# Ledger of designs, part 37: VH-VL binders against a2ajx4r71to235

Target 1, 165 residues: a2ajx4r71to235
Amino acid sequence: GRCNFEDRLCSMTEDQTLQPGWTRRSGIISNSPPFWDHNGNISAHFLALVSRVDSISSNLRSRIFLPTNDQQVCQITFYNFSSNQNGKLIAGLQTLCGDPIEHLWQKTEILQSRWERNVITVQSSQQFQVIFQAQMLATHGQEEVIAIDDISFSSGCLPADVCQT
Key: E = the ipSAE of ESMFold2; O = the ipSAE of OpenDDE; V2 = 0.75 times the mean of E and O plus 0.25 times the DockQ between their complexes.

## First folded at step 24 (VH-VL; framework fv_tislelizumab)

Design a4 (at its last look DockQ between E and O 0.07; V2 from the best seeds 0.00; counts 0 for: pae O 9.9 > 2, off the site)
Fold by OpenDDE, look of step 24:
Structure a4 (fold): chain C 165 residues (1-165), chain A 117 residues (1-117), chain B 107 residues (1-107)
Amino acid sequence: as target 1 above (165 residues)
Amino acid sequence: QVQLQESGPGLVKPSETLSLTCTVSGFSLSSYWVHWIRQPPGKGLEWIGVIYYSGRTYYNPSLYSRVTISKDTSKNQVSLKLSSVTAADTAVYYCARDSYEPGMDVWGQGTTVTVSS
Amino acid sequence: DIVMTQSPDSLAVSLGERATINCKSSQSVSSYVAWYQQKPGQPPKLLINAASTRESGVPDRFSGSGYGTDFTLTISSLQAEDVAVYYCQQDYNYPYTFGQGTKLEIK
């Protein structure tokens, strides 16, 4: 499955928060970086978490996947962009048992005006969801952004609602 | 079946422009990146550049001033132009498909280009 | 540019024995390394991506490992059809760069 955010959030969901969270943006409508998606398309959409003065945190959650198997690797590819100096993006795994999010990947370094590709291999003996958690500390009047684009799941990632042969 | 096929003149004179076309089938250029790679005789591989499905390009800095990559999605063709060629540009030229996952998973058979007077 | 250095430049291994090819990057490339096999007169064939993920159709005897700057391609039991030149490649940052290649032959 692939989610380029041209069709809303695709199969991704955002955890409910008290404050606005992820917003679908493009270079056309953005007043701050990024001004294009990871492919350099100005009109293409991506998700962005924007902070101006307040600390903010928000989670994106994937569909449910079946346990992984050794026959076909489950890989997740996504692109991230960051213009903030006090932010963190985490990609994690959470089983349906309500366990804490297992951190598979995290980014704390500043990557200004640059999209970065990331590849994560997932192994789970239980049904699971992939969680993208973005956190930004309060800023001083400057708009800062963490953005995500083009999340893809390899064929080894088996949706739970799909009949298996 | 996914295929890429390079085509163009096999002989180019020095100082002229090398022009190649990569014709793809079995997939859409709107969904994949396409790279150009070359291999001089008996040597290794050199990355030339890439064109995203959006049309954005990145080039090897070593060739930046001479390279142009473009595409016509409706024709399933990616073009490579390399200006001011010299003998050093003699090589087998490949185009290769790239998905979101790392690695160029499908390559053309390559086309030989010789720069000679 | 990120320099990819393979070792050894050439390798002779007996049939059925393990072949190991190393690749070192001049800086960390995380897991963004691919391995290719190239036989004479043919284009490179992708074997491994993301450092350790085997492509579909690639025999189980091929495996990749590594993270950061040190990567390894392993053929657990060399077969006659494995004679080729092997290349590592980083796609962590542009420009993409390849190792110089390792020629694998049967001893």
Scores: ipSAE 0.005, ipTM 0.604, lowest interface PAE 9.9, mean pLDDT 89
Fold by ESMFold2, look of step 24:
Structure a4 (fold): chain C 165 residues (1-165), chain A 117 residues (1-117), chain B 107 residues (1-107)
Amino acid sequence: as target 1 above (165 residues)
Amino acid sequence: QVQLQESGPGLVKPSETLSLTCTVSGFSLSSYWVHWIRQPPGKGLEWIGVIYYSGRTYYNPSLYSRVTISKDTSKNQVSLKLSSVTAADTAVYYCARDSYEPGMDVWGQGTTVTVSS
Amino acid sequence: DIVMTQSPDSLAVSLGERATINCKSSQSVSSYVAWYQQKPGQPPKLLINAASTRESGVPDRFSGSGYGTDFTLTISSLQAEDVAVYYCQQDYNYPYTFGQGTKLEIK
């Protein structure tokens, strides 16, 4: 499924050990770009990590998926937006609970004016989660944003119930 | 009829502050945002900065310490101030409309500013 | 800053013939390139947004193409009113940046 974040976090969960976290925002309530979702709708929601005064880092985790196979490709599609030159957004995977995150994609030092669509192919011989990690340095009162919208998983991303540990 | 019109003094002395106003009509500053762009005589275009409906601004890093863009939504006006001007700031100054749709679709006629003693 | 480089700097094309202007960005800007036409004493006029989307009221002889770093504006059959300077511009990242311009004349 596709997630436009009109719900809470869809099937994604925030890492409970890292605060503050990702929040749902719309263009109407935002003090910085983006002022619209990736479809140009100013009232629609997207998921944002917002910094004003503190350096922050936060993870957003998918459900657990079964190992991939070569019959159907597991692809992750998402849109990203950053109004922040002091930070970075990483997409990766984590096998086995507590393993180090394998970085598959990243963007750094971006002050975007438009949403960008991304597609990532995952190959894993073990069960895994997809992790989005945002890192931002303090801006001392300037609101800076890293945002994600419309995370979707192709049919080759097969759900699992539990981590393999 | 969507229009933007720049106004301000055409001559500014070196070291002083350049002050321009963009008056808009036919659209709302609550739904669109405004950029300032300049063009030195016989040369290309340089983006100065943007102000959004929320009041959030972004400026060209080359001008960051000298530029301020502000707005008065009730007067349909966007202001540009550029401090400590030199001859290099001589240009035609434009304001232009932007939205979530790509491209600055409507520009003002431009106002010529000359910096000389 | 993303540098936008146009080629050629100027060209002359016979009436009714095809004119082609190229624009290259120093890094990917996805599809976020706009093309503007500017005649003497006038502001720039938006022709094409998002690399290939023609603005309302722009004649169908104007077309744009490209993705990533390489972009093209084409005028399929040049008319006298098309004499102008043409600019490409990326609107993906701030600061917005423009190409240096291409002067188009009738040969």
Scores: ipSAE 0.240, ipTM 0.740, lowest interface PAE 4.9, mean pLDDT 84
ESMFold2 (binder alone), look of step 24: mean pLDDT 93; pTM 0.952

Design a5 (at its last read DockQ between E and O 0.04; V2 from the best seeds 0.00; counts 0 for: pae O 10.4 > 2, off the site)
Fold by OpenDDE, last read:
Structure a5 (fold): chain C 165 residues (1-165), chain A 117 residues (1-117), chain B 107 residues (1-107)
Amino acid sequence: as target 1 above (165 residues)
Amino acid sequence: QVQLQESGPGLVKPSETLSLTCTVSGFSLSSYWVHWIRQPPGKGLEWIGVIYWSGRTYYNPSLYSRVTISKDTSKNQVSLKLSSVTAADTAVYYCARDSYEPGMDVWGQGTTVTVSS
Amino acid sequence: DIVMTQSPDSLAVSLGERATINCKSSQSVSSYVAWYQQKPGQPPKLLINAASTRESGVPDRFSGSGYGTDFTLTISSLQAEDVAVYYCQQYYTYPYTFGQGTKLEIK
């Protein structure tokens, strides 16, 4: 599966909170970086968590996947962008058994006007979801962004509604 | 069936422009990246550049001033132009698809280009 | 540019024996490494991706390992059809760069 956020959140779901969360943006409508998606397209969409006054945190969840197997590795690729120095982005794994989020990837570095490509390998003996958790501290008036684009799940990531062959 | 096929003149004179076409089938250029890679006779592989589904391009700095990659999605074709060629540009030229799983998972058979007067 | 250096340049291994090819990057490339097999007169074929993930259809005798700057391609039991030149490649940053190649032959 692939999600470039041109069609809402694709099959992904944002956890509900009392605060604003992830928003679809593009270079055309944005007043702050990034002004293009990971391909350099101004009109293409990406997902962004934006902070100006208050601290903000939000979780983005994938569809449910079956336990991984030895036939083919489950890999996740995605692009991230950040204009915030007081935030972090976490890619994690959460089983359906109420386990805490297992951190597989984390970035706190500033990515000024740069999209970066990331690859994560997932291993799980239980059904699971992939979670992107973004956190950003208050920015005191400056709009700062953590952005994600073009999330791709390899064929080794088997959706729960798909039977193994 | 996913396929890529390179085509173009096998012989180019020095100082002229090398023009190659990569024709793809079994997938859409709107969904995949396409890379160009070359291999001089008896030598290793050199990455030339890539074109994204959006049309965005990135080139090897060593060839930046001479390389142009473009595509026509409706024709399923990716083009490579290399200007001011010399004998050093003699090589087998490949186009390859990037699957985002990631990596260049499908390659064309390659086309030989010889630069000679 | 990130330099990928393979070792050895050439390797002769007996049938059924283990073949090991190493690749070192001039700087950390995390796990953004691919391995390719190229037979004479053919284009490169992707074998391993993300340093350790086998591509579909690739025999399980092929395996990849490593992270950061040191990577290894292993063929647990060499077969006759495995005679080829093998290349490592980083896709951590542009420009993509390849190792110089390792020629694998039967001893």
Scores: ipSAE 0.005, ipTM 0.591, lowest interface PAE 10.4, mean pLDDT 90
Fold by ESMFold2, fold request of step 26:
Structure a5 (fold): chain C 165 residues (1-165), chain A 117 residues (1-117), chain B 107 residues (1-107)
Amino acid sequence: as target 1 above (165 residues)
Amino acid sequence: QVQLQESGPGLVKPSETLSLTCTVSGFSLSSYWVHWIRQPPGKGLEWIGVIYWSGRTYYNPSLYSRVTISKDTSKNQVSLKLSSVTAADTAVYYCARDSYEPGMDVWGQGTTVTVSS
Amino acid sequence: DIVMTQSPDSLAVSLGERATINCKSSQSVSSYVAWYQQKPGQPPKLLINAASTRESGVPDRFSGSGYGTDFTLTISSLQAEDVAVYYCQQYYTYPYTFGQGTKLEIK
């Protein structure tokens, strides 16, 4: 289960909003940090939300997972990078259609110089999806970036779509 | 050999603009980024700001309204301007090269700037 | 801003003995801590990056450790040439911030 975004969005999907904003990006074409993925590779890709003018918000949503149990822990590992003090990145879960996102992790108002690795544990008695929500407020003329890379789910995160053998 | 060298006037009058140049050799400003750091006499180190190869800059909030960092890649130069100086801006000023790994690995020798009438 | 606090402010160590310098950050900086040595009249010299990775050309008597908020620099057998001021520095977020420095002397 890792996604480095070299070829695809992996098993994550972007919510269809009025203005979808996540793009697959590498350091080669960037004007602002990050100029590399979490391994320091300038040609490798990561997923970025980029803004110069308008406030933007976008969700990245996982597949549906079965309720968690005590036997195998469901953990989400991901890397984040923010070159923007006026936005935030939230990782959370959503258990029912239309329910509010339960925030498990958040990063705001920080100018990173390096990628940060994060691990969060999910506990849910219901089926759920993992949501990454990025928000950036309007800025003037600066390219600002919120980025995420290498999203992985531990073996305790059981997909609801498991096929019959 | 990788080298950075700071240069500029050693004396600056209060309220004027301090202007320094960092000349680099042995590496490309298109592949590395450069920080400015200062050290008041007998005191510790204070980060001033950074400029990336794209031209993107970030500054210490304490100096944000007074500082400008710029570069001229064709001349292998990075410039620092600090406006409205006071005696508190008296320090040794360094430039340093940065990369994702190992970080700020090469520093210039530093140049002393004194703010006095 | 992330505050980096060093301890002690100064220490005296006999030649050939071990010196230990501690650095604590006000919030987690992961492993993104560097250690510098500064001798009189010279610029800082990078000794350790990523908390524990020794720079090329740095004697192996220098070592670093730590993660999160607590970091140490150790000199396993002090030499006369190690007399200097040592700084820790976080490079996880801007602004980069330095510890106040630790003056190391020979006893």
Scores: ipSAE 0.564, ipTM 0.826, lowest interface PAE 1.7, mean pLDDT 85
ESMFold2, look of step 24: ipSAE 0.478; ipTM 0.814
ESMFold2 (binder alone), look of step 24: mean pLDDT 93; pTM 0.951
OpenDDE, look of step 24: ipSAE 0.000; ipTM 0.577
ESMFold2, fold request of step 26: ipSAE 0.021, 0.120; ipTM 0.642, 0.684
ESMFold2 (binder alone), fold request of step 26: mean pLDDT 93, 93, 93; pTM 0.953, 0.953, 0.951
OpenDDE, fold request of step 26: ipSAE 0.000, 0.000, 0.000; ipTM 0.593, 0.560, 0.567
ESMFold2, last read: ipSAE 0.007, 0.044, 0.006; ipTM 0.602, 0.664, 0.488
ESMFold2 (binder alone), last read: mean pLDDT 93, 93, 93; pTM 0.952, 0.953, 0.952
OpenDDE, last read: ipSAE 0.000, 0.000; ipTM 0.583, 0.595

Design a6 (at its last look DockQ between E and O 0.03; V2 from the best seeds 0.00; counts 0 for: pae O 14.2 > 2, off the site)
Fold by OpenDDE, look of step 24:
Structure a6 (fold): chain C 165 residues (1-165), chain A 117 residues (1-117), chain B 107 residues (1-107)
Amino acid sequence: as target 1 above (165 residues)
Amino acid sequence: QVQLQESGPGLVKPSETLSLTCTVSGFSLSSYWVHWIRQPPGKGLEWIGVIYYSGRTYYNPSLYSRVTISKDTSKNQVSLKLSSVTAADTAVYYCARDSFEPGMDVWGQGTTVTVSS
Amino acid sequence: DIVMTQSPDSLAVSLGERATINCKSSQSVRSYVAWYQQKPGQPPKLLINAASTRESGVPDRFSGSGYGTDFTLTISSLQAEDVAVYYCQQYYSYPWTFGQGTKLEIK
């Protein structure tokens, strides 16, 4: 499946917290970078976590996937953007057993101010979710952003809600 | 046999903390999630929160600031604490096992908690 | 929060007839829906999981269907012991939420 955030969060969900979380943005309505999605489209949408005066953390979760198998590799592709120096974006795996998030990929304190493409391979013997965890330390006087766009799951990622006959 | 049993005081005064314990048998808390659910008299069901095998918790945002769920795996007990209670917190409280479907497949019989002066 | 809305609120069906309860979610919950039966003085009992998977020990007359936003619980032939309140529930995202319940009675 693919999620370009043109239809809300697609199949993704956000962990419920008392803090502001991810917002769906576009270049048209944004007051801060990015001013276009990963394709350079001003009107296209993406998800952004915005920090203003307080530290902020939020998790974006995928649908549930079945255990992976050796016959078909599960790969995740996504684009990320960061405009802050005090941020961290983690792509991880969390099983439905309630294990801690296993970090598969992370980007720390990088001020690229451009969209970057990433590919991650996932292996799990248990049902799992993919977690995008964004963290930003408080920054005074400036709005800073971590953004994510166009999350794709390969056919090797088998949704748990799909009828397996 | 798989069982869950809620216990605690049936009467709590306003502004005090409601404290309940869920004692489980027939399975290990290291292998299952446990949810807390409540049901006000004559009304529907409200999900309170969950504690994972790892101890990770998720709470209903409507109760987030007042709720704490913890567990002692060695004692086969899950605890619920709800602070600053009001009459609106009067309900039957249930704990339920999650089988990782997810699905709450086994429930306790529930315990009635009344908030009254 | 995802709102689960059941219909109808109450239903009276003759013995041996089909009972149908609907549940609509405010947004897609895929197949992450469970159905529960609750009799007076008892806790809810899981009937259907994953929208259409019958729980072990549940009679064949109970069935669930649906995907996305529209879900249905069907009792093909109502029995006297089926009198209860039925709840749908989504577990697609936190917080988990329940429908308001449907009271099923014998006509």
Scores: ipSAE 0.000, ipTM 0.560, lowest interface PAE 14.2, mean pLDDT 89
Fold by ESMFold2, look of step 24:
Structure a6 (fold): chain C 165 residues (1-165), chain A 117 residues (1-117), chain B 107 residues (1-107)
Amino acid sequence: as target 1 above (165 residues)
Amino acid sequence: QVQLQESGPGLVKPSETLSLTCTVSGFSLSSYWVHWIRQPPGKGLEWIGVIYYSGRTYYNPSLYSRVTISKDTSKNQVSLKLSSVTAADTAVYYCARDSFEPGMDVWGQGTTVTVSS
Amino acid sequence: DIVMTQSPDSLAVSLGERATINCKSSQSVRSYVAWYQQKPGQPPKLLINAASTRESGVPDRFSGSGYGTDFTLTISSLQAEDVAVYYCQQYYSYPWTFGQGTKLEIK
């Protein structure tokens, strides 16, 4: 399933934090880039983590998926935008409830402030969740942003009801 | 048609408050934000500040203690007040709209303000 | 404040020839640069945004390039109506700042 964030957080959930986290934004209400979603639509929403004067961190967590198999590939597709090279955006996998997170993907380099499409392949012999971890250090200047849009999971990512312990 | 028009007194005495009005038409102040910029005679451009569609403002630090930008959406007006003016505040004052694409895409014609006794 | 420094302060270019204006920022502004054209007695007119994106209705002879600290506005074939002062402007960090301007004349 695809999530364009027009209906809240879709099936993604935000871990509890000590500070404001991901916010739905559009180009119309944005005071800094991006001024449109990855399709160029200024009215459409995306999720943004914004840093101006304080450090901020937050996690987004998918629903639980069944173990993968080799016959149908489980792939995660998403678009990201980042203006802050000192920020971190990591996609990880947590194979059981409470297990350490395995890093699958991380943002490496910004050549321009543009939306970037990413595809991640997941393999797991156990039930898992996909977790986006974001952190931005305090910025002295204009707002800097990490944004995510259109998270989708291929048909090989099979939903589960609950995490087994 | 999209238009911005600055208005106000052309002459202001030192130490008084300069007050300008930007009247907009053809677009909504609830959907766009407006900048104020000035240009001293024969010199370059200086950004004064901005008011966002949310009503939030940011000002040039060089003017922070003296400047106020506000808007009245029902009157299609954005105002600029600059207190305690001196000869250094003599300039052409512009208001400008941010576009759907980034950048100040529509500017007013400007209004000349001279500060003299 | 981020200082935007243009070079040259003025230049004269023959009709039909290429004009090049440079702009250097005192720190990285990534691609957050705009270019404006201002003719005498007129307000500035937006030409280029995001370092290289032409505003609607701007002739193809205008192009922008650069990333980080070094930016260029190029007019590939100068026309008589291009005589103006050109300003670069950064919008990476408040306060927004402009270059000092480059006056373009016909040689």
Scores: ipSAE 0.006, ipTM 0.489, lowest interface PAE 13.1, mean pLDDT 79
ESMFold2 (binder alone), look of step 24: mean pLDDT 93; pTM 0.947

## First folded at step 25 (VH-VL; framework fv_tislelizumab)

Design j1 (at its last look DockQ between E and O 0.39; V2 from the best seeds 0.00; counts 0 for: pae E 13.5 > 2, off the site)
Fold by ESMFold2, look of step 25:
Structure j1 (fold): chain C 165 residues (1-165), chain A 117 residues (1-117), chain B 107 residues (1-107)
Amino acid sequence: as target 1 above (165 residues)
Amino acid sequence: QVQLQESGPGLVKPSETLSLTCTVSGFSLSSYWVHWIRQPPGKGLEWIGVIYWSGRTYYNPSLKSRVTISKDTSKNQVSLKLSSVTAADTAVYYCARDSYYSGMDVWGQGTTVTVSS
Amino acid sequence: DIVMTQSPDSLAVSLGERATINCKSSQSVSSYVAWYQQKPGQPPKLLINDASTRESGVPDRFSGSGYGTDFTLTISSLQAEDVAVYYCQQYYSYPYTFGQGTKLEIK
């Protein structure tokens, strides 16, 4: 499914070991860009990682998916925004039961200060989660933001209930 | 394989500038951060600074006025310059990769720098 | 600067016994602590990141714990190859800082 973050985190979960974490924001309550979601709506919400005083990082995890197959492609579509020139946003894949995260996508264009749409393809022979990893380094007195919105998974991303070991 | 290798002069005179190069392979400087760390003989580790994929740098305040880190992505190189060196700058100098707040997962072998008149 | 203080400075533990190394930060660093092992003439090797996450290829006898200011590295069954100096490191804020090191020996 698709998540526009108007109702909290949808089925995405935040990695409990990284606090403070992702929050829902809108252009109305923002002290810095973005002042609107990817549709230009200032009151609509997006998910933001905000740096204030200290350095911060956080992971956002999808639900568990079954292994992919050749019949239907599993694709992730999302929008991203960054006001932090030296922040990092990665979309990755982690097969369950402790495997290292495989990086699928990294932000390569830091200076745009615009919402960008991205599509990435997942292939995995095992059950997996999609992980959005973000990091920002703090600067005193100025808020910096990495934001994501409208994460969606194509029909080839088949839901699973539990990690099989 | 992911590898980092430091190189530069082993001896530097006091008051001169120390110049080191970290040559990387198996990963892109456009996708990873690189740190510099040093270790005086028989002592602990001191973080010098970092350069991000964007070219942005952050330095240890204790060294900030004397240190510059830069990179040349086309040459797979990160450089460290430390000006006005003294005997206190004698150390093994390391470069290390950091991909995402996961600690410094791959280190170079280090290069020994001695500051001596 | 955030000061990372390790205890003890040195430790001797019998083969097969548990070794415990403590690290205390001068202020909260959340979970942004790494542990490194360093043998003579070698660079540090990352063992643990994010306070408790073991790096790939690190034996399961190594474990980390802690959050905030108090952190622990535990080696559950000491092996001969574990003789080294161990460092904790915070990467919560700049400058990154390391503990002073703990020398681990076998009795």
Scores: ipSAE 0.007, ipTM 0.505, lowest interface PAE 13.5, mean pLDDT 79
Fold by OpenDDE, look of step 25:
Structure j1 (fold): chain C 165 residues (1-165), chain A 117 residues (1-117), chain B 107 residues (1-107)
Amino acid sequence: as target 1 above (165 residues)
Amino acid sequence: QVQLQESGPGLVKPSETLSLTCTVSGFSLSSYWVHWIRQPPGKGLEWIGVIYWSGRTYYNPSLKSRVTISKDTSKNQVSLKLSSVTAADTAVYYCARDSYYSGMDVWGQGTTVTVSS
Amino acid sequence: DIVMTQSPDSLAVSLGERATINCKSSQSVSSYVAWYQQKPGQPPKLLINDASTRESGVPDRFSGSGYGTDFTLTISSLQAEDVAVYYCQQYYSYPYTFGQGTKLEIK
């Protein structure tokens, strides 16, 4: 499946219990970067976590997937953007039987306020979810943004709620 | 092995500038933040400031006017300068790395700086 | 600045018994709290981050809990090597601030 956030969060879910969460934005309605989606479209939507004065952390969760197999590789593709120097975005794997999130990808390099394409290969012997965890430290004076766009799961990623006979 | 090591003069005269260097090994300054923290004798910990992998700095407002933190990634060194020192600046000075909002997971052994005429 | 207040200032606990140290922040710091152990002549050692995540190599007798303004460090069964000063710290906003420390001794 593919999620370009033109239809809300698609099949993704967010934990908004304690902090401000992800919001759909576009270049048209945004007062801070990014002013376009990963394709340069001003009108297209993307998902953004925004902070100005408060530290925030929010998780975006995929649907549940079945264990991976050797027949088809499960790959996740997504684009990320950050306008801040103190944010962190993690793409992780969380099994239904395990609590800790296994970090498959995280940004540890300088963010240059540009969209970047990422591809993650997932291998799991258990049912799992993909977790996008964004963290930003509280700062004053400017709006800070972490954005995600166009999340896609390859055919090797099999949804658990799909009945296959 | 991941290590940080503070170095500099152990004695500084009042009104002069305290200059310390933190030399790191086992990791890259391009991937971690480095904090400076100090501890006066027999007292608690005071955060001085931080330098990001990007070079961005944040300082404690109580020290901001006197503090400068910089780094040379190629030399694996982070520098602390504290100007116009007084006896109140006598402390053990630590540098410590941070893995992005994960606390300070590795500390140097600290270096003692005494401000005295 | 966010003030971190620990309680108690000092604590004496018998070997094998539970030690509990509390930390209260002047405002909510979410889960952005770390706990450190400092022994004489040594730098602080990170024990817990994100309020409840134990660092690698830290014995499982150490645990952290809390969210918002009230946080707790617990040592389920005190060992001799646990004698130290413990500090809580918030990294919710700058400047980072530490609690005043809790001196833990064996009773």
Scores: ipSAE 0.029, ipTM 0.659, lowest interface PAE 4.4, mean pLDDT 90
ESMFold2 (binder alone), look of step 25: mean pLDDT 93; pTM 0.954

